Miniprotein binders against a7ua95r516to809. Designs and how they scored, part 194

Target 1, 294 residues: a7ua95r516to809
Amino acid sequence: ASLSLLSISDLVPDLQFIFFWMSNAIEILYFIQQKSPAYMQTIELMDDKAGSKESLLSATISANEEAMTILEEVIMYTFQQCVYYITKTLYVVLPGLLDCNPFGTEPSSEQCRRAAGVCVCAVCVMPEAVRRVVSVFQTTSDLLQQYQVHSEIQSQMFAYLFFFTNVSLFNQLIDKGPARGWFQRSRVLQIQASVKILLDWAKGAGHNHLAQKFFAKFCSTVTILASPPQQLSQMSWKALCAEHPSLKPVQLHRILTQYQLMAELGPLPIWQPSSEDEAYIYRTVDLLESFENH

## First folded at step 12 (miniprotein)

Design je105
Fold by ESMFold2-Fast, scan of step 12:
Structure je105 (fold): chain B 294 residues (1-294), chain A 86 residues (1-86)
Amino acid sequence: as target 1 above (294 residues)
Amino acid sequence: SDEAERMALDARRMIEEAQRLAEQGNHEEAIRLLLEAVEIAARSGDPYLLVKVAITAIVLALQTGDEDVIRRATEVLRRAKELMRS
């Protein structure tokens, strides 16, 4: 079954092995960091009767450098392997988030608009596509906790997973959105609601700050597309750039162009780029985000 | 002590030989030497030798998909960690 092939559960045994080795490498690194000063102090306090003290100290410093280097490499390698397997699974399940409806199969367009506009719906269901994404994040969190991985490394892992999710969703929306109908207002409101489920999960997991930082681009995009025409038409290019600093000029221009094309209202004002930004609007290399952008 | 120095030298040589055997694909003999080396490393009093045994076991496990090698490397790591806590 295709669902089985897309499940994070299929990777759990492999991930458990990798997390096991990563956690052990971290524990050994901690051991050396704690024990090294005491051991070196013991050498420093030795009587240099045989003239061997300086040789022993030098050898110990070299051993410390070698151990630290290899442990850091092992931790980095295992971290990258976990990230690789987790993001490979995310990449397969993320497009479904752009097509799903968290408001149910029979909601009116009015129900979707009211939900986005702070109107309470009696029950909002978590679509299976959103559940699959949440399951990847939850399984990752569970494994990090099971192997007692240091909170700093947990933060780095979720920083990258949120970065990856943001880039993947943004690129898919910008590149394939028009052909898929994803820029239509009703679809944008559904996407916004689905993303809110992910952000709420992140907040519950203690990663709200990371989610706000790394989802900024996709959230800005969805916010603009979900904006009422009356509100959006009153915002200058400068104001939009200031409120959405994560968006590059070419990206903001593409989003606004799609907004105007999908609007069923009369002519909307054209947002004029600043003279500084005009040259960058035509640099198509900046339109899509890189998964390895540094 | 002279005994501790000799144990440190013996442990270093055994770890180096284990690494060489692992590189040649002789994982069984490499693990046998690591299990022997970890006991001598502990008695040397040099914490870096225990760490080197543990690191070698982790690297060996990560390089192989063989269930038996992984299991036995895990035994080396477990023993090294026990001795680190003592």
Scores: ipSAE 0.491, ipTM 0.842, lowest interface PAE 1.9, mean pLDDT 82

Design je106
Fold by ESMFold2-Fast, scan of step 12:
Structure je106 (fold): chain B 294 residues (1-294), chain A 86 residues (1-86)
Amino acid sequence: as target 1 above (294 residues)
Amino acid sequence: SDEAERMALDARRMIEEAQRLAEQGNHEEAIRLLLEAVEIAARSGDPYLLVKVAITAIVLALQTGDEDVIRRAHEVLRRAKELMRS
């Protein structure tokens, strides 16, 4: 299996293979959980004429624990492999989301144009960069459904993918944004519109709660940057911290500093950090997010 | 019961040997042994031996690059699941 593939379509055979075996491991795990108590009870109710009942029960408990441990390891391994393939593809396509214009023109003759005077395909006006990201999530959803992967594992998969996407987009915007012009108001509005397409997809797919939870940091950032100067200048540092609890003081300060610069609000600081938060504003190690879970 | 007990011991040894062969990279011999082990495990009456055959087939399929071994691992898994439901 080639890990140099850049398209989600190129990874589908590898993902189908991994999801197939993961689904089977989950099915066997569920079978054990469902049938094991009844089987152990059967042993406990057996006549102990030979004096071997205790030995058989002990062996059965040991076999159950071994099987459960190995199945959990297999499920974890296959889950991590799927995550690796999917996030590697996401990492390549996500930066395009920050550099595309979803306020593009009417669909061209080269774009999907459904005849009969009805525009039924809203996705046909979606920028290619946004479509590539949505395609990764849609393909993942389709594969999870095809192999009937348990809903709990589906939720864990999208929780991690949304977490990864949030961290990747946030870090790229904060780290590269100033040099790339991404903090300019026109660009921020384009980013906001692109992200809304992604969040609307998540809502349609039944993952609205996960998207709201795991995109909180990037959504807060874009919301602040898209705010009108008249509105944002009326808010105190304390009020902004309260409204955007997902942002660390150093992150909020960086965002507001870039906002002030791009909105041409003058050289004097408008938002005054608390004395406690001032100590953290100078810690660059807290600026970018980690891809590692706590 | 004596026969079932012998079948359980035989199946367990065969599964352990298949796992050892797989670790050494001899995936072809490992899967051949698992195909034999699944029927003996069924005769033992111990459902955990069928489970262990199924798990070993899944692990082997994930480790091997050989399409023929993967196909036979699928066959072992299908048979084990069939016997587990009977």
Scores: ipSAE 0.632, ipTM 0.898, lowest interface PAE 1.2, mean pLDDT 84

Design je107
Fold by OpenDDE base, second read of step 13:
Structure je107 (fold): chain B 294 residues (1-294), chain A 86 residues (1-86)
Amino acid sequence: as target 1 above (294 residues)
Amino acid sequence: SDEAERMALDARRMIEEAQRLAEQGNHEEAIRLLLEAVEIAARSGDPYLLVKVAITAIVLALQTGDEDVIRRAEEVIRRAKELMRS
């Protein structure tokens, strides 16, 4: 199937298989970690018959370490596979979030069309583009819960997915935003509303802190762009840097430059970068976020 | 007990043989041995043998393309986990 047609629902069988093994490996690893100290202590308390105790203890330690290593490799592999499949689906649906008009009368989702009545549930009220993104996260959450995956692994999964989403949305907005008109105030307000729906979902799902942390850069960008010209023109470069610490100087400079062009503002001396930041605003390599090093 | 020690030795041998068979690509025979080994391991009272059976089944399931072997490996894992919780 072409990547363009790949839905999260199509991947559920594969994801179920991976989550099953991941969960099992985690549970077995946890069992080893919890029981091994007591078992080793039992061996240590055994009568030392002719040095056999030390050899048995050493062999047990070695076998335990090997077992833990294998399980950790399985967990890492299955985790990476989950992330790979889920991020592929996100890659397909995330661009739709930037083009979404949440204030428009978009037709109800096909799932809600099957219900004989106007469903006013939070999912039914969501714009289709937002709903598709939320569906990826919700399906992931449901699978993690279904297989009772350890909470730390769940947190790591969502941390990465939010990171990926932030990087993807931020890079698309910075790179394609001017050409696509996403820097226009009306479009920015639509994007802001769409992202708020996603953040509200994350809050409801218990991931508020992670969402706030990993969406900070995209949210800061949208917040600046959504600001009225009268308000933003009163903020100095230093004040904006302080209020939006997630943005690099080069990123903030690009956003302000594009805002100035869009709002047809003349040169604003108050937005002039500090002498300290002046060298950094030209570091175009730092403009877009990397998917690497997470 | 002498019986528990015998069972532990038998289970260990079965696991080692299953590993060897799996490495040779004989996944069908490997999983058959693991299905037997998990029950013997349980009777031995050695929790580490259960762990070894479970790990061997996980590795086998990830290496095989045979759906029946995967299904039986899942059964081994399920059974091993049940016994670990007891």
Scores: ipSAE 0.489, ipTM 0.843, lowest interface PAE 0.9, mean pLDDT 89
Fold by ESMFold2-Fast, scan of step 12:
Structure je107 (fold): chain B 294 residues (1-294), chain A 86 residues (1-86)
Amino acid sequence: as target 1 above (294 residues)
Amino acid sequence: SDEAERMALDARRMIEEAQRLAEQGNHEEAIRLLLEAVEIAARSGDPYLLVKVAITAIVLALQTGDEDVIRRAEEVIRRAKELMRS
């Protein structure tokens, strides 16, 4: 069974099973949090005849701590399993986002003007590759709503999915971009349009803040690569670092080097890194991002 | 009450036996005991016994590959939550 044969739809039954039990664990945890204070107070108000109250209180505290620990472990386990299945699906569909053309075969401006008696001409189409990524996010959102998962856990889920997407796209672009032509300006503009569709979905779903935070690195990369040569050549290294704080010095240097090659800006670099940053611009170990959130 | 104390002891023993059976891979017998234990735990008046039944059912469902055991675990958790809502 190849990963390329798996879609989010194929994993829905497995995800429903995991979300179902995660939801149950969360509900039991919530029940304990609501009932524990009242029950403990009931014990504390008992007659202390024969010292049984202290024993019961101690046993109850132990039972509470044990239950809380196991439920937290179950919630974390099921959360990690959902993340695993969802990101496994994203891993398969994300590279297609870098290869697709959201502008498609657009109608000529003349045909668009003649047809548009009421509406403006549609320039961008959602490519199948982008739709597949959006489908993963939408299915996740639907399942979280179906099982009434608390908004905090929903936020943590999308924080990680956006983090994973950002790292995956950034690493693919940096590592394989030159060989696949992804650094060419026309391709970068297509990538930018595709990413905007994902960001617009996130905004519509109520996750705009998370998307802005976790897509910052990839968005900075695409923004630099899409910049006009004249605009970029006017910026100092300090100004570029300040405008793109999510990028490490080695990452920013690699992006600018690729931009210079594509834009044919000449034989010399148009920026000077700081003395402090010079040591880090050649640290290839820091070039690619880790999927481990630390 | 003496009856509630007896129910608490019965529920505790049944839950411990169910956990032991689950560890031995006898998931079918483990879930059968949990279905009985959930009612007794509720009658004990100790909410932590009902919680322990619920947790044991959740863990068993996640560990077992047996569809029949999973279905019965769903019954245990549904019943436990009903009793928790009282």
Scores: ipSAE 0.750, ipTM 0.937, lowest interface PAE 0.6, mean pLDDT 83

Design je108
Fold by ESMFold2-Fast, scan of step 12:
Structure je108 (fold): chain B 294 residues (1-294), chain A 86 residues (1-86)
Amino acid sequence: as target 1 above (294 residues)
Amino acid sequence: SDEAERMALDARRMIEEAQRLAEQGNHEEAIRLLLEAVEIAARSGDPYLLVKVAITAIVLALQTGDEDVIRRAEEVMRRAKELMRS
């Protein structure tokens, strides 16, 4: 049964509805932030012979607090709903990124022409699996722009989407990678090239800083796996940890151990931790990353 | 003015009634009252009454499954934002 692909395009009407109401709530919140100080000052400056000034001020403060609370709850709710739908789509398309080969893609001239725009060549050479992931990010960007969602909320949205993508790809690679051949050098280089396409998209979209921050763990992982075995065997444990601060000691040890077992071009020099290094490795319990935002 | 004070009282009562109707599942009557309340709230001179109308419309739109109610909530929001910009 479940061979149907989820498409971000199928969710656009639901996302449009949610983004529309989120944008409205943000606009009303902005209006309150702009008008509240001036309105309260007007009340404070008035001369009230009947003594109703204090009652009006108290009522206004109460109204402001109530409105702010409800608007913040609405914004949070709609933000979480958007994240839920978008990440559910990402979850389906992300595994394909680890299996695709960007080095041999030969698209037709017609595909390049239909893409239109400055980045036509990038679209033409992009593997379909990578294109599906990029289309989720691009559709999200387009919807945020269409509804003129404040840049701070846009940054928070992409921070979370990049965080989710990083955790999902890292967990898939660590948990299933050895069995699926994803630790083999040729496959790792394909993964690295596919990830570069995502990072290049993020840079073009104005999210380079967020992408660098939230993809750090997965990028460190593919960098290690793409490194020559001889180079890795010459580095101390301290030096390896210093080069890859985004990785927990147990994660780094797991990556190195699996890489040594999966060497493609013959026996890999065995990296063995010292007694001191072993103590450091065993301080970290959790191998897989959590999907909870920090 | 006395007129603005009457408008504020009327708007507040209409918003409270719309919220009560919405809680009872009568979304159609709730949104009809909000469309009337938005104009009266604006005439009151109290910006928080316009805000309250807008918030009630947002919450109603998110809770209802009725396309007609959603469309009228969009009308309330458009009008409220127009009046807020004035």
Scores: ipSAE 0.719, ipTM 0.925, lowest interface PAE 0.7, mean pLDDT 81
Fold by OpenDDE base, second read of step 13:
Structure je108 (fold): chain B 294 residues (1-294), chain A 86 residues (1-86)
Amino acid sequence: as target 1 above (294 residues)
Amino acid sequence: SDEAERMALDARRMIEEAQRLAEQGNHEEAIRLLLEAVEIAARSGDPYLLVKVAITAIVLALQTGDEDVIRRAEEVMRRAKELMRS
């Protein structure tokens, strides 16, 4: 199937397989960690028949360490596979979020059309493009809960998915935004509203802190672009840096430059980078975020 | 007991053979041995043998493309976990 047609629903069977084994591997790992100390104590309390106790203890420790290593590798492998499949689906649906008009009368989702009545649920009221993104996260959440995956692994999964989403949206906005008109105030307000719906979902799902942390860069960018020219033109470079610490100097400079062009503002000396930041605003390698190092 | 010790030795041998068979690509015979080994391991009273069975089932399930073997590996895992909680 072409990547362009891949939905999260198509991947559910594969994800179920992976989550089953991941969850079980975690459970077995915890079982070993909890039972091993007691078992070692029982060996230590056995009668020392001619050095056999020390050899048995050593062999048991070694076997336990090997088992734990294998389980950790399985957990890491299955985690990576989950992330791989889920991020592929996100890659397909995330561009739609930037083009979404949440204020428009978009037709109700096909799923809600099957309900004989006007469903006013939060999901039915969502724009289709937002709903597709939320569906990926919701399906992931539902599967993690279904297989009772440990809460720490759930948190790590959502941290990575939010990171990926932020990087993807930020890079697309910075790279393609000017050409696609996403820096226009009306379009920015649409993007801001769409992202708010996603953040509200994350809050409702118990991931508010993670969402705030990992979406900070994209949210800061959208906040600056959504600011009225009268307000933003009164803010100094230093003030903007302080208010938006998630943005690198080169990123902030790019955003302000594109804002200036879009708003047809003349040169604003107040936005001039400090002497300290002047060297950094030309580091184009730092302009886009990397998917690596997470 | 002497019987429990014998069962532990048998279970260990079966697990090792299942691992060898799995490495050779004989996943069907490997899973058959694991289904037998889990019950013997349970009777031995050694919880670490159950862990070894479970780990072998995980590895086998991740390596095989056979849906029947996967299903039987899930059965081994469920049984091993049931016996670990007892």
Scores: ipSAE 0.696, ipTM 0.913, lowest interface PAE 0.7, mean pLDDT 90

Design je109
Fold by ESMFold2-Fast, scan of step 12:
Structure je109 (fold): chain B 294 residues (1-294), chain A 86 residues (1-86)
Amino acid sequence: as target 1 above (294 residues)
Amino acid sequence: SDEAERMALDARRMIEEAQRLAEQGNHEEAIRLLLEAVEIAARSGDPYLLVKVAITAIVLALQTGDEDVIRRAEEVLYRAKELMRS
C-alpha cells in the first residue's frame, strides 16, 4: 500500500546513480567507434620494419570486439534497470488516466514543480491522474538531459516507455473496460482528451514521431469508440482495417462489438470480417498485447 | 619500444588480477589495483588497455555497495577518459 504510493521523485537518487554509469559507458562506446577506424588506419600505415604490424592489428581487432561486447552488456543492464524503476511507477499511475475527467475540472493543486531549474507550472493544472503520468515522463527526460545521455538511447528509452504505456492502457481498456464502464461514450471522450494531453507532452518534448508510432493501437481503439454511430455504420470491415492497421482482426472485432453493445443502437450493418481474417477472429490468445516488443 | 611492450604486459596482468579480486568480492583491493593500472596502461600507448581499465571500473561500481569503492571507481574512470584523449 504505502510502498506502491512512492512517486517517481522518490526513485531519483537510484536513477541518478544508474544514469551516471550508463552515460559514461555510452560515452566510452562512442569514443571507441569514433577512434577505432583512425587508430587501425595508423597501424596499417606504419612501417613494418619490425614485423609487428600484423600482430598489432590482430590484437587491436580482438581488443575492440571484447570492449564493444562488455560495453553493450553494461549499457543494456543499466538501461533495463532504469526501465524497471520507471515502468514500476508507471504501472501504478496509468489506471487513473482511464478514470479521470479533464473537462471542466478546476485545478486541484496550487503546486508548481521545478526540474533542473525550469518551472513546469502547466503540469500543475492538469487533472491529477494525468499529471502523475506526465511527471514520470518529465522526470525521465530531465534525468536523461542532466546526464547528457546520447539521443539514440533517449529515443530508445521513450520508445519503450510509450510502448509500455500503450500496451498497459490498451490491455486495461479491453480486459476491464466493460466492468468499469470505460466503453460509455462520455468516458471514452474523457479518455481521448487525457491521451491528447500525453501526446501533446510528447510533441513538446521532441518525441512526436515515437508517440505516433507507439500509441497507434490505443489511439485507434479510442478513435473507433469515440466515432459517432452514423459515421461508423457507413464503414466496411475492409475500410476499418485500412484505417486502423495497428489492430489485429480479433481486437477490431472486440472493439466493434463493445461499441455496438454500449451505444444501444438499432439494427446496424454487420461488420463482416474478410475471409482471410475470419479464422483469426476467435483466437482470444491474440486479444491482449504482450509487453515484449514483437 | 621495449618499455612500452613491458608496460602493456604489466597493465594487462594488473587488470586481470583486479577482475579476479572483484569476482571474489574483494572490491577494495580490486579498485586499489585499478588506480595503479590506469597509469601503467597509459604508458603502454595501447588505448584499449585504458578502455579496459575504464570498463572494469564501471562494472565494479555497479556491483559494489561500498561508497568509497564507488568514489574511487569514478576517479579511475575520469583518469582513464583523460588519458584516452591524449
Scores: ipSAE 0.693, ipTM 0.919, lowest interface PAE 0.8, mean pLDDT 82

Design je11
Fold by OpenDDE base, second read of step 13:
Order: structure tokens, then sequence, then C-alpha cells
Structure je11 (fold): chain B 294 residues (1-294), chain A 86 residues (1-86)
């Protein structure tokens, strides 16, 4: 199937398979961790027939280590497979979030149209593009809960998905934003509203801290771009760096340069990078975020 | 007990044979051996043998594209988990 047609619903059977085995592997791992100390103690308390106890203990330790290693590999493998499928779906739906007008009367989703009544639930009032993104996260959450995946693994999954989402959105905004008009104030306000809906969902799902942490760069970018020219033109480079520590100097410089062009502002000496940052603003390799750093 | 030790040895041998047969693609015999081994393992009192059965079933399911083998591996896993909780 072409990547362009891939929906999260199409991946549910595959994800269910992976989550099932991942959850079971985790359960078995915890079983070993809980039972191993007691079992080793029972061996230690056995009558030492000359040398047999030490050999048995050593063999048991080795068997435990091997079992733990295999289970960890299974968990890691299944985790990576889940992330792979989910991120492919996100890759397809995330561009729509930047083009979304949340203030427009977009027609309700086909699912809500089948319900005879105007559903005013938070999901039904979402713009379609936002709803598609939220649906990926919600489906992931539902599957993790269905298979009772350990909370730590759930947190790691959402951390990565939010990281991926932030990198994807940030890179698209920085790279394509000027050409697509996403730096225009009206468009920025639309993006800001769309991201707020996503963040509100994450808060409602219990992932507020993770969302705030991993969306910081994209949110900072949108916040700067949404700022009125009268306000932003009064902020020094140092003040902006301090307020938006998630942005690298090269990133902040690019954002301000594009803002200046969009707002038709003359050169602003107050936005001039410090002598310390001047060397870094030309590091174009650091402009876009990498997916490999997580 | 001598009987428990014998059972543990038997279960271990069966699991090892199942692992060898899995590498050869003889999935039917693997499942048969695992189902027998899991019961013997439970009687031996060695929790690691149950774990080995469970791991073997998990690995088998993840390595095969055969839906029947996956279903049968799930059955082995379910039984192993039941015996782990007993």
Amino acid sequence: as target 1 above (294 residues)
Amino acid sequence: SDEAERMALDARRMIEEAQRLAEQGNHEEVIRLLLEAVEIAARSGDPYLLVKVAITAIVLALQTGDEDVIRRAEEVLRRAKELMRS
C-alpha cells in the first residue's frame, strides 16, 4: 500500500499482534525479577553436597541472565516495530496539521456524520487534520491500555512519538514555512490553535509533562512567530535566547530573519546575535533537528 | 526430591529439543514438546523452566508468519502463565 493511504486503523491488527507479544514478554520479565531472588535463596539453603550447590547456583544465575537478555531483546524489538508503524502513520498525517484552519467550518468526520446527533465531544469538534493526528495517539493509548503494557514502556512510547512529532513539525515549518506562507501571522495563529488542541489532548491523556518537554522547540517557534511585531521588536537576542532555551542560536536566528522578512521590518540591531553566538548562527547543520538523537 | 530433579532434567531436555526443532522449522513438534514440557516443568518446581517454555513460545511466534503456529504458541504461553501464577 502506498504510504499516502496508510491509516492507523489499517495498522491496528499488526499493532495488536506486536503489543500482545511485547506485553507478555514484559510480564515474563517481571515474573523472573520477582521469583529469582526467592529461588536463589532456596538453592542457597539446600544441603551442600560437595560442589553441587555452587554449580547449581552458577547455572541458575547464567540461565536467569540469558532469559533476561532474550526478553529484553524481544521487548526492544517489539517496541521498535510499534514505533516504526506508528511513526509511518504520523508522517502521513502531520503535514495536514500545518495546513489546518481550526477556525474554519470544516465538515465533521464521516464517523460523526453517521451519528444521528451533533456530537459536541472534544474529538468531534476538532478539525479533521487535528483529529487524524489525535487519532494516532489515541489509538496508541487505547492499545497500550488494552494490553496492560507497563507504565514505563507507555511513557517511553509517548516520549518518542512526541519527539518524532516535534522534529517533524519543526523541520517542516523551518524548511517549508516561508514558501508555504506558514510564517504569516494568520497562519501561525491557526498552527498555534491546532497545536494547543493536541497539547490539550496530551494533558487529558496524562502526558502533560512529556508533551511540554518534547514539543518545547516547536511551541517556542510558534510562540515567537505568533508574537506581535510591536512586542517582539522590543525583545533583545539575549532575552529571546533566555525565554526560548530549546532553540539553538542558528534556529532562533533563522526564525527572526524570516519573521523580519514577513513583517517587513527593517534591520533590528536589538536582534543581533551576541559575539558568543555569532559563530553558531551560521551552523546550518544544526538548523534542522535530527531523528537519530533519541 | 530426586523425582523433582528428574522432572527438571526431562523438561530441560524437551525444551532444548524444542529449540533445536524450531530452528529446523518443525513447528508442530515444537508445540507438542512445549505443551508436554510446561506440565513437567510446573511439577519440577523450577520456575526458570516455565520461563524457558514461555520464551521459546514468544520467540517462535515472532519468527513465524504462520497464523496456526502463532495461535498454538499463544496457547503454550497462556498455559505457562497459568502455571506461573499457581
Scores: ipSAE 0.699, ipTM 0.910, lowest interface PAE 0.6, mean pLDDT 90
Fold by ESMFold2-Fast, scan of step 12:
Structure je11 (fold): chain B 294 residues (1-294), chain A 86 residues (1-86)
Amino acid sequence: as target 1 above (294 residues)
Amino acid sequence: SDEAERMALDARRMIEEAQRLAEQGNHEEVIRLLLEAVEIAARSGDPYLLVKVAITAIVLALQTGDEDVIRRAEEVLRRAKELMRS
C-alpha cells in the first residue's frame, strides 16, 4: 500500500474543512468576548423588577461559561486534528530532507559559496525533497490565511510545526545518521543548505522569530557537524556551550563524542572534558531531569 | 418585553430539541429547527441564543460525514453570524 506516499495536496480538502470550522469557532469566541461585557452591563443597569435582575445575571454568566467551554473544546479539537494531519505528512517527507542534494544541478552548484563553515547557495534550486517539506508549510500558511484564522493561532500552529520538525530531524540525525552516512562532511553541508531553504521560507512567511527559536537545536547540531574537527578541539567546554545555548550540556557532549568517532581522529580526541566540565554536565542532567535518573 | 421573553423561551426550546435530535442522527430535522430558531433568537435580543445556534451548527458539521448536512449547517452559521453583526 502507498499510504506513506500521501502528499499534502491529498489532505487539502480535509484540512480546508477543519480550518473552516475552526475559524468559525474562533470568530464566535471573539464575538462573545466583545459583546458579553456590554450585554452584562445592560442587565446591570436595568431596574430590578421583582428580583428578575439577579436571576438574569446568573443565567447570563452560566450561558457565557457554557459557550466559552464548548468553543474552546471545538477550537482545541480542530487545532489538534490539523496538527495531527500536518505532522503525519511532515513525518513522511522530513527524512528526504536529510538525504537530498540541493547542489545537484549545474547552475546552482556553480553559484554556491562558502563562508566561515557555512555553505550558502545564492541561486540554489529547491530539491524535490525540500520542496515537499516547504509545500506542507506553504499549504498550511495558505489555508490559515484563506480562512482568516487569527494571527495568534497561526503563530501557535507554526510554533508547534517547527518544534515537531526540529525534534524529528534532530532525532533522525542522531539515531540514524551514522548508519545513513549523514555524518559525512559533504552530507552535513547538504543538510545545512536544505535547512537554510526552510529557514528562508519561514522568514518570508513572517515566522522568522519562531523558526529561530524552534530550529535552534537542530541548527546547532548541524553547525557542529559542519565545523572542522581541529576548530572544535581548540575551543573550551565553556566556549562550546556558549556558542550552542540551545543544546543541553549532555546533548552537546553526546554530539561531540559521536562526531569524534565518525571523524576517526586516531589517538587525539576532537574534544575531551576536564573533571570540572564533566561534573557540570552531570549536575545539569540531575537538575533538569527526574532525580530518579542519574 | 413579554414578546422578547417569549421569543427567548421558544428559541431555547427549539435549540434544545435540535441538540436532542442531533444525538439521534436526525440531521435534516436539526437543520430545519436551527433555521427557524435563529430568526426567533435574533428577535429575543439575547446574543447567547444566537451563539448557541452557531455552536450547534458548528458541532453538527464536525460530527456528520454528510456533505449536504455540512452545507446546510454552514448556511445556519452564516445566518447566525449575519444576525450577530447587526
Scores: ipSAE 0.717, ipTM 0.926, lowest interface PAE 0.7, mean pLDDT 80

Design je110
Fold by ESMFold2-Fast, scan of step 12:
Structure je110 (fold): chain B 294 residues (1-294), chain A 86 residues (1-86)
Amino acid sequence: as target 1 above (294 residues)
Amino acid sequence: SDEAERMALDARRMIEEAQRLAEQGNHEEAIRLLLEAVEIAARSGDPYLLVKVAITAIVLALQTGDEDVIRRAEEVLKRAKELMRS
């Protein structure tokens, strides 16, 4: 249902419906790609004594183009619907990841009941907020596998989900971080640990390359903010740009400004932008990331 | 064959009528007609007519809120896929 922004489990029946029809559309598309060349060759090799071969070939080419167009539209529509519902759920649960403490977790009754020793149950010690995000990714993975959705579509799905998560977390941290205390060093270390749980999940699910690519901006941000003051103060602007190429000059400047304020560092001329980047550090239109469909 | 050409024409007309019915919100009659069309499309020997029946069933299932229509669309799709493999 579209009104369910509280839990991924509430969306499972709707997602099952969409994945079922998407999977079937992909299968029909695959059938056309596999059978069309053979059928076209059969027509081409026909004796055209009735004088209809040319007309049949033309009609078949048109039918193929029509079918491909509609199937691509159906696949795109169903893919976008899945993305829409999954990302709406992610958007609701992601801010909790910035507020949780992975070093002081309590077992969830939804994962496992407390036993005398819980050392074997890693899921029971995961923060609830992180568990909610992981549940969205895991449920998506389970549904894609249940309906045997082609691996290319699975990769595109997780590419977009990781892209969305990266943008959402980055924008939340930059926009709301100062008011919420998220730039305090202890909070940044908690955020870094929580993000590591998501990245570890992605690696385990076979999506390590996608996670490394699409989480680059947020990972760069928390890496900089988690750096010890003595280490970070020795790095030049040029060195930071080279180490964190995913960050725009205005974004890097904002992050370093927040770091300076939270670390209670004095003025730091060392982090002055290069003359090449100086024009771009005040481009507020480039500060927050946009949500683009890929 | 002449029979195959006749079947192709009949299948095209049935699919067009099913699409028209679906656009008018008559999803139950549209899917009933598609179930008949799938057998005739198969007899035409044109795999693109089976594909068109399958696509129309998928689109109808995505548009309708009626569980019976959805179930019947699944039936049409299953039958079309069987015939595509034959």
Scores: ipSAE 0.601, ipTM 0.883, lowest interface PAE 1.3, mean pLDDT 83

